# VH-VL binders against RNA polymerase II C-terminal domain phosphatase-like 3 (CPL3): the designs that were tried, part 15

Target 1, 181 residues: RNA polymerase II C-terminal domain phosphatase-like 3 (CPL3), of Arabidopsis thaliana (Mouse-ear cress) (q8ll04r923to1103)
Amino acid sequence: FASQKLSLVLDIDHTLLNSAKFNEVESRHEEILRKKEEQDREKPYRHLFRFLHMGMWTKLRPGIWNFLEKASKLYELHLYTMGNKLYATEMAKLLDPKGVLFNGRVISKGDDGDPLDGDERVPKSKDLEGVMGMESSVVIIDDSVRVWPQHKMNLIAVERYLYFPCSRRQFGLLGPSLLEL
Short names: E, the ipSAE of ESMFold2; O, the ipSAE of OpenDDE; V2, 0.75 times the mean of E and O plus 0.25 times the DockQ between their complexes.

## First folded at step 12 (VH-VL; framework fv_ustekinumab)

Design m1 (from j1 with heavy chain D31Y; at its last look DockQ between E and O 0.71; V2 from the best seeds 0.78)
Fold by OpenDDE, look of step 12:
Structure m1 (fold): chain C 181 residues (1-181), chain A 121 residues (1-121), chain B 107 residues (1-107)
Amino acid sequence: as target 1 above (181 residues)
Amino acid sequence: EVQLVQSGAEVKKPGESLKISCKGSGYSFTYYWLGWVRQMPGKGLDWIGIIYPDDSDTRYSPSFQGQVTMSVDKSITTAYLQWNSLKASDTAMYYCARDYEWTGDYTFDYWGQGTLVTVSS
Amino acid sequence: DIQMTQSPSSLSASVGDRVTITCRASQGISKYLAWYQQKPEKAPKSLIYAASSLQSGVPSRFSGSGSGTDFTLTISSLQPEDFATYYCQQYDSYPLTFGQGTKLEIK
């Protein structure tokens, strides 16, 4: 029998990356972001991006490239987002420029709504429908446990990645953001 | 090979309606934004707008908002630019172009051959 | 709207010359700038993106530089096929806007 890879389901928002709408970013932070983004272009691996069509800034979690590279060797990777299809597509393109990591294995639950309609903003649940394989062969990485009521045993909860001040506010966190540090 | 093939030249009178087309091939049509650019005779390039073929999300230049309509038919990988009532000032070459976005940077990397629209009495 | 102003509007040069075209934005656009080449009766061709990144297939004699408001396109050694009109374009914010163009003619 051919050995099958385990499936790794990856949440996007606050897990692999943090995004903020342009209108959610203060003017003072906009300037900082622009400078940081420009500097980021000089790095071998970029982590800060500005998407005009999406109207958002995106910051990748540190170590994400190494993580995805290693994970892809062991797992069949799946992206799962509560955002809309456009958002999911753009994030997939960003995370998988060559299209080899996910190969279309992207699940988006959002309709034509807010591309940044995260699972923490709207009480929604996730499931493994559409993910091929036995449930016992699925590992889920997500910052939110509550959205996986039927798959808690498959879930590896990770600390939320919050880079932008607005994201910290969303979760009621005080103090400076990673952007401000 | 990525190609954008536009419909043929149009000669119209003021007040007439027009719909020109741009057919994409050689790539995933719904995966890339598609833009339209106007070039009046002997003039520069004017950005009209962009459309995302998958969900028909659009961005219009304020100068063209309400003056033209972008649309797509995904089933035949074709984008459209239409006027309900042409004006003489609409006389121009119209280009469709694929908006290639990569890591937040994008360009019109592939262009149609252009559609010449002439509006005269 | 962000206005893009190119300089000069036209210039004459000879084969082998070093040519520089400038593009100025009315406000800071970081590096969200592209350059295009258009030959007569042809569609524009992408040359540079992100102010200084060369598009695939574009000869290395083309280069771009700048950030913020001032940008330059440089052709290190002009070739016969380089005589054309060049446009800069910002994609910092909507609406996307082009420069008025620079026509490069044979001297």
Scores: ipSAE 0.837, ipTM 0.927, lowest interface PAE 0.6, mean pLDDT 93
Fold by ESMFold2, look of step 12:
Structure m1 (fold): chain C 181 residues (1-181), chain A 121 residues (1-121), chain B 107 residues (1-107)
Amino acid sequence: as target 1 above (181 residues)
Amino acid sequence: EVQLVQSGAEVKKPGESLKISCKGSGYSFTYYWLGWVRQMPGKGLDWIGIIYPDDSDTRYSPSFQGQVTMSVDKSITTAYLQWNSLKASDTAMYYCARDYEWTGDYTFDYWGQGTLVTVSS
Amino acid sequence: DIQMTQSPSSLSASVGDRVTITCRASQGISKYLAWYQQKPEKAPKSLIYAASSLQSGVPSRFSGSGSGTDFTLTISSLQPEDFATYYCQQYDSYPLTFGQGTKLEIK
């Protein structure tokens, strides 16, 4: 037991990164994104990506690389997303290009065994009991408290990361997004 | 070692059906898009479409939409390209290729050996 | 559809020559471009992705450049095994499209 680490479960969307579908991005913003993506390729640590087959733009939260490095020394890292398996796999590749942080500890839509899958119009909650078991040894970082009804004691809520204009509209916020600033 | 092994050459008549195969091995078959590319005799490369083997999500070139069907049997790591009614203009070499993706960039990094389909009266 | 136009359609060159092949997109495709080599009666081989990134195992005499609409594949010192047809391919938008090919003949 001497080198056992506590588990850190990280939400993906609006916590570590922000993604937007192509059809949610206005053409004027697409032009800006293409220019930024090309410029971003010249940097040692990329933060902006375009995925043709998923039809998505993804922007990583500033400071993510330093955070992951430090957190990995203290915790066993897990990713948890309400996104599908393709999305979860791609985001894990972006966040862990060397494959040394998560080691396949990626939980996606349907992996948590939620038995109360209801009407598709209502989002499902996240649950660690069926996947990890001992929740008292877990810390959770997520932007949304509502998705963790059974793990509130373990949750550290963070401010939503809203880079794309459509993401601000999704949460009913006025004013420019980070892309627009 | 990543390999894509395609079924053998076919000689068919117009109006016949055909299903050719592409068996993947040496990699996680369901985690990569698989593409089909046509090369007519003496011509260049035409993209037919791609399929994601995990859920059979497809993207077809408009030129091939409704002309051919892509499918996958992921339990035997095999993709298929299928015609219900062949035309003489379907005579070509058909390649399957893995559409490798890293950080939003794509390339067909491994190709099958090709299946020559000849359709003649 | 994004049309990819290669130039020249064919060329002859000697071993040791520097060869350039161009590819033009009918609209801007940022750096979403790959290059392939196809030898006679063989499947294509991936050379370059992201306009300029060299695939593993591809000799360093191959290089790519460009962004937007104009792209170039360069072979800095032509070798006998470089006899082939070269294709560019955009992955900016569906349908994915290839250039018509450039046949490189070694004298």
Scores: ipSAE 0.779, ipTM 0.926, lowest interface PAE 0.6, mean pLDDT 87
ESMFold2 (binder alone), look of step 12: mean pLDDT 91; pTM 0.930

Design m2 (from j1 with light chain A34N; at its last fold request DockQ between E and O 0.80; V2 from the best seeds 0.83)
Fold by ESMFold2, fold request of step 21:
Structure m2 (fold): chain C 181 residues (1-181), chain A 121 residues (1-121), chain B 107 residues (1-107)
Amino acid sequence: as target 1 above (181 residues)
Amino acid sequence: EVQLVQSGAEVKKPGESLKISCKGSGYSFTDYWLGWVRQMPGKGLDWIGIIYPDDSDTRYSPSFQGQVTMSVDKSITTAYLQWNSLKASDTAMYYCARDYEWTGDYTFDYWGQGTLVTVSS
Amino acid sequence: DIQMTQSPSSLSASVGDRVTITCRASQGISKYLNWYQQKPEKAPKSLIYAASSLQSGVPSRFSGSGSGTDFTLTISSLQPEDFATYYCQQYDSYPLTFGQGTKLEIK
């Protein structure tokens, strides 16, 4: 008989990494980011990236490489984001440069089968029904519990990763961000 | 292998329209930005802009904004550069180039052979 | 707009020489700089990206260095096929801009 791994669906934003648009980053912080990015190039595993054409900075969560290595031994890995296809593709390349962990199992805006994706009157939510058939055999890791109303029993909630000051302000948090420390 | 094949040389008069093409092959056309670069006779390189074939998102140099239009037909993996009314100062070699990206570092790694556009009375 | 100024504008050198071409940005661009080689009547060819990373298939005699505003392209032992015009190009911000070029002639 065939042996199959359980599926692990990994949310990208604020779970594995944090991204910020250029226009959301103040000039003083951009100077710090540029210096950190240049220094980060000297390290064997880069965690800070600048994407001119997307107008974004992206910071990977510490420990991501060790986590992905271990998770890949236990689960069939999937990436999930409400971001567009370009963003999802770029983040997948950062997380899986050899293309061996996810093998194209990347779910982006419009792929999830949620009938409410385009309804402006309903808060956005995530759903796997149209994308993954045996949902009882999946585990979901995400920083946001309420965006998974149809999969609450499968969810492992994690602390939100907030590196950029604008991301802290987005969630109404006071005090310095990780970049500012 | 990656190839960008451009349309042939053009000789036009001021005020005429023109559409030149760049056909990509040997790679996933919609996965990469495509750039256009002008080189005036005996001069250096001028960036015109870039277009993302998947959704036709564009970035134009201010020097070319409103003077040219970039477009794509992704079903035939072809990009276009178009003028509605040519000027004599549009006389130049026009290159298309793939804007390769890895981890946020960009370079024009493959170039078309160029299309020479001559605009004269 | 970020202006890119190359020096020298023209250079003559002999086979085997070590040559150095510089590129200065009008404002800091971190490591976001490319170098291209263009031979007469040919399209440009990518040599170096991210200021110092050698493009695949480019001979190891080419190297790049610098960050911020000052950058250098070095050819450690000039070969006859290195006759060309060299351009730096920044990708820090729009519009993307090239240096005016450095024409390298081999005596």
Scores: ipSAE 0.791, ipTM 0.935, lowest interface PAE 0.6, mean pLDDT 88
Fold by OpenDDE, fold request of step 21:
Structure m2 (fold): chain C 181 residues (1-181), chain A 121 residues (1-121), chain B 107 residues (1-107)
Amino acid sequence: as target 1 above (181 residues)
Amino acid sequence: EVQLVQSGAEVKKPGESLKISCKGSGYSFTDYWLGWVRQMPGKGLDWIGIIYPDDSDTRYSPSFQGQVTMSVDKSITTAYLQWNSLKASDTAMYYCARDYEWTGDYTFDYWGQGTLVTVSS
Amino acid sequence: DIQMTQSPSSLSASVGDRVTITCRASQGISKYLNWYQQKPEKAPKSLIYAASSLQSGVPSRFSGSGSGTDFTLTISSLQPEDFATYYCQQYDSYPLTFGQGTKLEIK
């Protein structure tokens, strides 16, 4: 008998990566981003991306590639975002360039393409609609606990990944951003 | 095989309306932006705009904003470019092209054969 | 708008020649640049994306280089089928803009 893998639901925003709209990035930071992105292109594994059509920058969390590789061996991976279908599709392609990790298991809840899927100050609710299997076989990784009111027992809370200054401001954090370091 | 097939050549008079088409096949039509490019006789390429077929999100060149309208019919995987009132200056070849995206880089990788629009009195 | 200026507007070369075409942007566009080839009465064909990445199916004799404002398309050894018009195109910001084109003719 083939053992059925547990399902791992992965939140995208502030969990696996951080995105910022062009209009949320200061000119001085844009120049830094451009230089960093150009340097990033020379690396075997990229982490910084610019999407003109979505009007946003995206930075992947350090260690994301190793994490996804290991997780895929143990779990059936699912992506979850409050962004729209376009954003979800692009992020899925980014995180799974070979198309072997998620195989279309991507949940998007938004309509406006906003990558900000919520914070502790903006109440939003997530659920496991679309995730196949019993709830007892699902593990959730997310930076936000309160958005999973019905699935707290399935949730592994992780530290938010905030790379851009605007994202730090969103959560009321002072000091320099990772971009500025 | 990815293919974009455009409607046939058009001969029109100034003031007339026109809607030309571009049918996509061989790929997921709703997952790729589609662009329109104008080429006047003996001239270079002019970007008109792009449209995302899934939600009809659009980006227009300022030069073409209000002059043309991009639309799609997802059910038949077809994109449209429309004029309400043609001008002689609209005489040109019009291309549709798939806007392929990879890790933030964009390129028009597949093109239609073009639709020649001639506007003369 | 970002203006793209190609040089030269036209050039003549022979089969086997090394050919270089330049494209200059009016402002920095990082590596967000494409190159296209267009033959008479045909649609353009993608050659290079991201300034230096070769499009699938394009011969290795084509190469692109540059970053910021200055870019170059190079054909290492010109073949008969390479005589065409070439365009650069930026996708750094809206509106997307093309160079005026470079017509490569047989000497």
Scores: ipSAE 0.895, ipTM 0.965, lowest interface PAE 0.5, mean pLDDT 94
ESMFold2, look of step 12: ipSAE 0.788; ipTM 0.927
ESMFold2 (binder alone), look of step 12: mean pLDDT 94; pTM 0.952
OpenDDE, look of step 12: ipSAE 0.887; ipTM 0.960
ESMFold2, look of step 13: ipSAE 0.773; ipTM 0.927
ESMFold2 (binder alone), look of step 13: mean pLDDT 94; pTM 0.953
OpenDDE, look of step 13: ipSAE 0.889; ipTM 0.960
ESMFold2, fold request of step 21: ipSAE 0.778, 0.783; ipTM 0.927, 0.928
ESMFold2 (binder alone), fold request of step 21: mean pLDDT 93, 93, 93; pTM 0.947, 0.949, 0.948
OpenDDE, fold request of step 21: ipSAE 0.891, 0.888; ipTM 0.964, 0.964

Design m3 (from j1 with light chain Q89L; at its last look DockQ between E and O 0.73; V2 from the best seeds 0.72)
Fold by ESMFold2, look of step 12:
Formats: sequence, C-alpha cells, structure tokens
Structure m3 (fold): chain C 181 residues (1-181), chain A 121 residues (1-121), chain B 107 residues (1-107)
Amino acid sequence: as target 1 above (181 residues)
Amino acid sequence: EVQLVQSGAEVKKPGESLKISCKGSGYSFTDYWLGWVRQMPGKGLDWIGIIYPDDSDTRYSPSFQGQVTMSVDKSITTAYLQWNSLKASDTAMYYCARDYEWTGDYTFDYWGQGTLVTVSS
Amino acid sequence: DIQMTQSPSSLSASVGDRVTITCRASQGISKYLAWYQQKPEKAPKSLIYAASSLQSGVPSRFSGSGSGTDFTLTISSLQPEDFATYYCLQYDSYPLTFGQGTKLEIK
C-alpha cells in the first residue's frame, strides 16, 4: 500500500546556484561570461545561463543535475527561496523543465507569511509550518542556518556557492570568485 | 493547448482612443512574459514591448515608450494595448505573442491571430 | 539599438533549390537570434531559436547557423509552402529588433 515519502526542501541561492544582476557584473567579467556561456552550450548539461528579461546571469552548482535526479527518487522535492515569484518561477523552470521534479512545490518571498513590519524591519526567516504545515518528516538543505530558527534539527547546512565576484562582496569575502579563477 | 485570441479589427479616426485585447488560455498566464509586435502595411515587424502579467512589469521599445500603454487583467487572463490618441501612422496589424525565456533562449512561441487597426478620416 | 540587416531583401527561387538568407547584427549578439516565417495575412511562425536550434514541428530542411554578428538561415530543398517572408530577431539586448525581412518568391 501507499507509504509516506520524506520531503526535501531545497534553498536556491548560494545552495543550488548563484545569480548576479547585469548591473552587478563588470564589463570585463561580462565578456568572460559570454565566452563561457557559448562554450557551456556545447556540454550535455548546461550550467551557465543569461536571462535578458530578468537582467541576470545564473550559474548552477556543479553536480546539480545528477543530484536532482537521485534526490527525486528518494524525496518529494520542494524549492524554498527568499527570491520573488518571477525569480522562483524561472529557476524552477530551469531546474525542472518538464515539471516532474517539483510539481509546483515552489515557495517564494511572501508565501511563508513572514513579511517585514511597517516602520520596523525584522529579520526574514523561513518557516515550513506556516507555509506547508509539514510534519517532522522533512529535510532541509540551505547555505544559511540563521534563516531556519524553527527547524534547526531538520537542516543540513552547506557551503555557499559563490561564482560571481559580486556574490563574494555580498558576504564580505576577500580574494577571487570562481568566475575569476 | 496554448491559445492567444485577439479582439477584432478596428476602424478609427485620428484622435480617438483605442484598447485592443489578447486573451491567453491553456497555460499559466501569469508565469510567462507577453509581447506585442506591430506590422505596418507592407512592412516588417516592430517590437513594441513585453509585460509580465503577474506584476505588470514592462519593457518598452524606445520607439513606443509614451505612444502606447501595455496592461493586463490577470483575473481574466487578458493583456491590452492602448492608445489615448490614435494617429494615421498607427494603422497596422498588431500581434501579441507569448515570450518564453527557457534557459535564456528566448522565442515568441505562440502568436495571436492579429488585430488590424485602421486609422483614417 | 542593435540594427539587424537581412540579405537579400528579396529572392526568387525554384522548388527544390537550396536557399540561404543572411542576417547581420551591428554588434555581437552571441547566439541570441531567432528566425521567423510569415505568410501573407498570417502571424509569424517560429523556425529557429538560439541561432541553430530547430523549433518543434519545423521541417528538418530548415537550419540555422552563426554566432556573434553573422547568421544564416538555410532551406536545403525549397518546397511550395516555403514561399514567404523570413525575419530574424535579436534578443541579446533591449530593444528587441527584427531584420527588415527577406521575401522569398517563386521564379
């Protein structure tokens, strides 16, 4: 008979991929990115994409395609991002072009009921109980521990994926980004 | 089955206003950009702009900025192209098209049948 | 704005001919180029995207090539239904711009 399947909640930014807006990319890096994107098209699985309408570059973390294939056999997959709905929708289409991995299980900014207050800003956090009403049968993969104050026992924290120079600057890191190597 | 059905042909005089429509069906209307393209009689294709139906975010060609307004009523999955004051030079066929940006590879994959707008006195 | 120049503007050919139409961008657009076919009083039909990728349902006699500034649409063996006007479109940068069109006519 039917059995319950564990849920795997995946963060997007700095966990599965890294994105940079066009205006955050220096001209010399943009030239490198265009060349790399053309080379990447020759590969069986693409990892570097340029999105004109969103105005951004997106680089997938190495191994993502194999990971998603294997994880989908073991878990019911969910995406959870602090990004807006447009971004979440486009990344879901990128990661799941046939719509068979996530099946609309995509949570974006504002879906978890944790918005900023009016005159006073409070830290944004993610909350599965407010959005999905999930039981204790969930695993979370995210690069940021602080956004999961209510779910620390379910969290597998991973190293941030920082491909673009602007992403390293965002986290105050010195030295070259993966793009610059 | 994706369909874009446009409103019928219009005959107008200079100075009149006009709003033409493009109704989308068979797909998640708010999840795809929708574009507008003009074709003047016997001429080529001119990109007017695109709109994202979910939040009405727009990108206009500079040639059309301030000349037309794109809008959406997402509750009835309908996009609009609107003029406040038509000119004879607005005489053209107007197409809507779904703008599908998958993996960064843009294409207008589904087109409406077109709306012929004729502006003459 | 990126100008797209198609060549030739008009072309006469016979059924069975190999036909080439070119499109040149005023600056590099990588592979962000699409080709469309339009018959009189009909909406354009997508043929090629990303310079060389064939749209679903398009006959294999159509092919695209090029990168950067110079692009080609090829019809390997012209059929009666291929007499139409062909447009390229660049989608590298705003505003999106079409070529002026190439009218393909029967000889």
Scores: ipSAE 0.603, ipTM 0.834, lowest interface PAE 1.8, mean pLDDT 86
Fold by OpenDDE, look of step 12:
Structure m3 (fold): chain C 181 residues (1-181), chain A 121 residues (1-121), chain B 107 residues (1-107)
Amino acid sequence: as target 1 above (181 residues)
Amino acid sequence: EVQLVQSGAEVKKPGESLKISCKGSGYSFTDYWLGWVRQMPGKGLDWIGIIYPDDSDTRYSPSFQGQVTMSVDKSITTAYLQWNSLKASDTAMYYCARDYEWTGDYTFDYWGQGTLVTVSS
Amino acid sequence: DIQMTQSPSSLSASVGDRVTITCRASQGISKYLAWYQQKPEKAPKSLIYAASSLQSGVPSRFSGSGSGTDFTLTISSLQPEDFATYYCLQYDSYPLTFGQGTKLEIK
C-alpha cells in the first residue's frame, strides 16, 4: 500500500505571514518599509512585499521557505484563510510561485470586503470542509484556537507572527513592533 | 497559451454607445487582474484602469473615472470596456492586458491585439 | 498623480550602438518601475519590471537600473528589431502612469 501523506492545513494571516493595509501603516513606518523592502530585494529569499492592488504590505514569517519546503515532503499542504479569494490567491502565489506546494488546495472564506484574514474581534469558525481525507489524518497549524471549535484535536497552535505595529495593537500588545526593531 | 483576443475595430459617431470586449484564454481568468490602456493616434499609452474578474473590483484612473466602465463576464472569460456616449476624443486604440502582480512587482505580461475605435461625425 | 518624464522623446541610433533611455518620476517610487517596448501597429511588450528585472524571453542586451526617481533603460548593442517606441510605467501608486515614450529610430 502506498503511504498517503497527512494533510497539513495552514492558516495564513498571523501564522505564515503578517499583512498590513497601507492605511494602517503610519507615514514614518512607510518610509522604513520602503527601505527595508528595497533591501529585501537583494536577499536570496525575500520576506517583505508590497502589493499595490491589495493595498497592503506583507511580511513572511522568518524561516517560512524552509518550513514549507520540508513540510511539503511530509504533508499535503493546504492553505486556509478567512480572507477573500483575491487575498488567498495572491498569498498562494507568493508562497508557492510554481504551484507545486498547494496546487490549488486553497480555501478562502471571505466573500466581500476586507481581503485580510479574519478579524479576531469577530471570530469566525473554520472547518475542514473541502479538505480531503480523514480528520484523523489532518494537522492544522493556526495562531487562533477559537476558530477551530470542532477540530481542536487536530490543531497545533502557534505563536502569532506580528510584524507590523498595527497588528500588535490589534492584539493589545505594547512595545515596539518587529518592524521597529 | 495565454491569449487575450479583443473585438474588432469600431466606427462610431459622437453620442453613440459602445462596448468592446477582451476575451482571455489559457489561464485562470478570474485570478488575474485585467487592465485597459488607451493609445490615441500617434500618442503614448494611457492607463485606464484595472478590474479583478472574480469580484469585479475596479481601479480607475481619475482621467477615465465616469467616462468609461469596465466590466467582466466570468462565464465566458470576457472583459468589457464601454462608453455610454462617445466623443471624438475617444478615438484611439484600446488594449486590454493581463495585469500580473507578483511579490509587489507589476507588469502587463500579456496583451490583446487592440481595438481601434474611431469616433467621427 | 505621479508624472513620468522620459528622455529623450526621440533618438536616432545605429545597429550596434549603446542606447540609453531615462525616465524620471515626479516623486519617489522606489523600484516600482517597468519598461515596455512597442513596435508600430503592435501591442506593447514587457521588457523590465522592478526597475531592473528582465522579463522572461527578453534579450540580455536590455537592462534596467535606478531607484527612487531616476531610472534608465539600456540597450547594450542595438539590434535591428530594437527600433521601436519605449515606455516606462510606474506602479507605485494609482493611477498607474506611463512615460510619454521614447521613439528609437534608425539613423
Scores: ipSAE 0.839, ipTM 0.927, lowest interface PAE 0.6, mean pLDDT 93
ESMFold2 (binder alone), look of step 12: mean pLDDT 92; pTM 0.938

Design m4 (from j1 with light chain G28R; at its last look DockQ between E and O 0.68; V2 from the best seeds 0.77)
Fold by OpenDDE, look of step 12:
Structure m4 (fold): chain C 181 residues (1-181), chain A 121 residues (1-121), chain B 107 residues (1-107)
Amino acid sequence: as target 1 above (181 residues)
Amino acid sequence: EVQLVQSGAEVKKPGESLKISCKGSGYSFTDYWLGWVRQMPGKGLDWIGIIYPDDSDTRYSPSFQGQVTMSVDKSITTAYLQWNSLKASDTAMYYCARDYEWTGDYTFDYWGQGTLVTVSS
Amino acid sequence: DIQMTQSPSSLSASVGDRVTITCRASQRISKYLAWYQQKPEKAPKSLIYAASSLQSGVPSRFSGSGSGTDFTLTISSLQPEDFATYYCQQYDSYPLTFGQGTKLEIK
């Protein structure tokens, strides 16, 4: 009997990665990002990306590749985002270029045209509808506890990943961003 | 197999309206941007714009903004390019192409066979 | 708009020749550059993306290089089926723009 793997539900924004719209990035930082992105292309594992069609920069959390590789051995992986379908689709491709990790197990709840799922927006909540039938077999990793009112016992809260200055400002954090360090 | 099949050649007069089509198959139609490219007779390629079929989000070239309209019918996986009033200068081959994204890099990886539009008095 | 200028506009070569086509952008576009091949009365075909990445199914005799403003497409040993028009395209900023094309003819 192949033991069914537990399901691991992963939030995207501020959990696995951090994204910033082009218009949220200062000119001085844009040039730095371009240079960093070009350098990043030479690395075996890339972490910084520029998406023209979505008008945003995306920075993957350090260690993301190792994490996903190890997690995939233990869990059936699912992506869950409050962003729109475009954002979810592109991030899924980014995180799973071969399609072997998630295999279409991507849930997006946003339909307002904004690809980013900011906490400062209209209150939204997540649930496990569409993920699987038994809650006891699900582990959730998310930076936001409040969005999971019915599944707090399944949730592992993680520290927010904030790379861009605008993301730090969004959460009222002072000091330099990771981009600036 | 990914395929884009475009509607047949059109012969029109100035002032007439026109709507040409591009039907996608063999892939998730709503998950990929679809672009339109113009090629005037004996000339190079001109980017018209792109549309995201899922929500009909669009990006137009300024040169084509207000001159043409891109639209999609998701139910039949078909994209459209339309003119309200054709001009002789609209005479060209029009291609639809799937805009494939790879980690932030883009390429038109699959193309329709093209639709020839001839506008003459 | 970003202007893409190809050089030369046309060239003649023989089978087996090494051919190089250049593309220059009016401003820095990092590596957001693609190359296409178009044969007469046919739709364009993708060859290169990200300035140097070979599209699936494209022969290894094709290669791309460059970053910033200057880019090159190279065919190491020209084959009969390679006679066509080649276009570069930037996707750094809207609107997306193509070079004017380079027609490669048989000598």
Scores: ipSAE 0.848, ipTM 0.932, lowest interface PAE 0.6, mean pLDDT 93
Fold by ESMFold2, look of step 12:
Structure m4 (fold): chain C 181 residues (1-181), chain A 121 residues (1-121), chain B 107 residues (1-107)
Amino acid sequence: as target 1 above (181 residues)
Amino acid sequence: EVQLVQSGAEVKKPGESLKISCKGSGYSFTDYWLGWVRQMPGKGLDWIGIIYPDDSDTRYSPSFQGQVTMSVDKSITTAYLQWNSLKASDTAMYYCARDYEWTGDYTFDYWGQGTLVTVSS
Amino acid sequence: DIQMTQSPSSLSASVGDRVTITCRASQRISKYLAWYQQKPEKAPKSLIYAASSLQSGVPSRFSGSGSGTDFTLTISSLQPEDFATYYCQQYDSYPLTFGQGTKLEIK
């Protein structure tokens, strides 16, 4: 079938964007972020967002718009996040404001059929079988190999996108974050 | 065709309990935050709080925390505002409103007609 | 809490007048500011969000501007149906707060 598209499953966090909770951001950085967000509103494509009710900042990875445009020509796009439904929906709206890329193909916490979701006593993982069924016709892009124990042959691992200082500390990295540079 | 229909006016005595309702229709009820706003007679607007119907996540104004409870029955697309013990100072018009959000900007874009609550001895 | 202070609290104007209502936040709120119109005995109606973005269906004679702490709502040519009370509301921080209102009376 030459007319068929392969599926591309895209991780959200640290792959396409970086989010930080308000309480994880220092006051001096909050002030910088507010100025940047005001300036960003004047640009054709926004990359920095503040969500009051979710209590978070979100920064899109540079080059995301060109990537999504090209990927959509080659693949049927899917989003996969360990975040809840609200988070997944909001991130999909940022990445696909016209609703033409993902069209509801968004997998969030609990959607993958993993019975261990939310159980703090076991490691969290992602699984396509509970959502999509067969895994041999899919490509996965994610910054974390460990979350895909059952789909490693499908995975393309990418460098983490770490914009916020708290995100660098989360992964034990020294030195300034991209926000600080 | 978004519509928020609130329950009818209430006349109560201090110390009584009350639960008023707001039924949403014409939109995906669980996909939008829903807010409650009080307007005392002849006064401005006071934000009570918001609730996310999908998981019942709430945010309360400190002025109302512990004074009132917001809840949702999503199977009938209905939100509730409830008092355990009314005070005369609770006499007001109470609105529900959908808190529309796009890319981090918010507005209460559709409002219920209001429920007048009168509390007097 | 962020206090929103409107000026004037009340005003009278004639049909055709240009009317400006101001709203000042007690601390910086970027552009996280909405405007509402409320007619007597009615629920409020959304006019403006993000300080300057016009809500769908709102007449173009309404406009908003400002950022930080100082914001304005302008009605370029007042119409009889614009008799109402106008409220600003910030969504920068909890609790969400409204201004005290500006009552606009048509002479």
Scores: ipSAE 0.764, ipTM 0.916, lowest interface PAE 0.7, mean pLDDT 88
ESMFold2 (binder alone), look of step 12: mean pLDDT 91; pTM 0.927

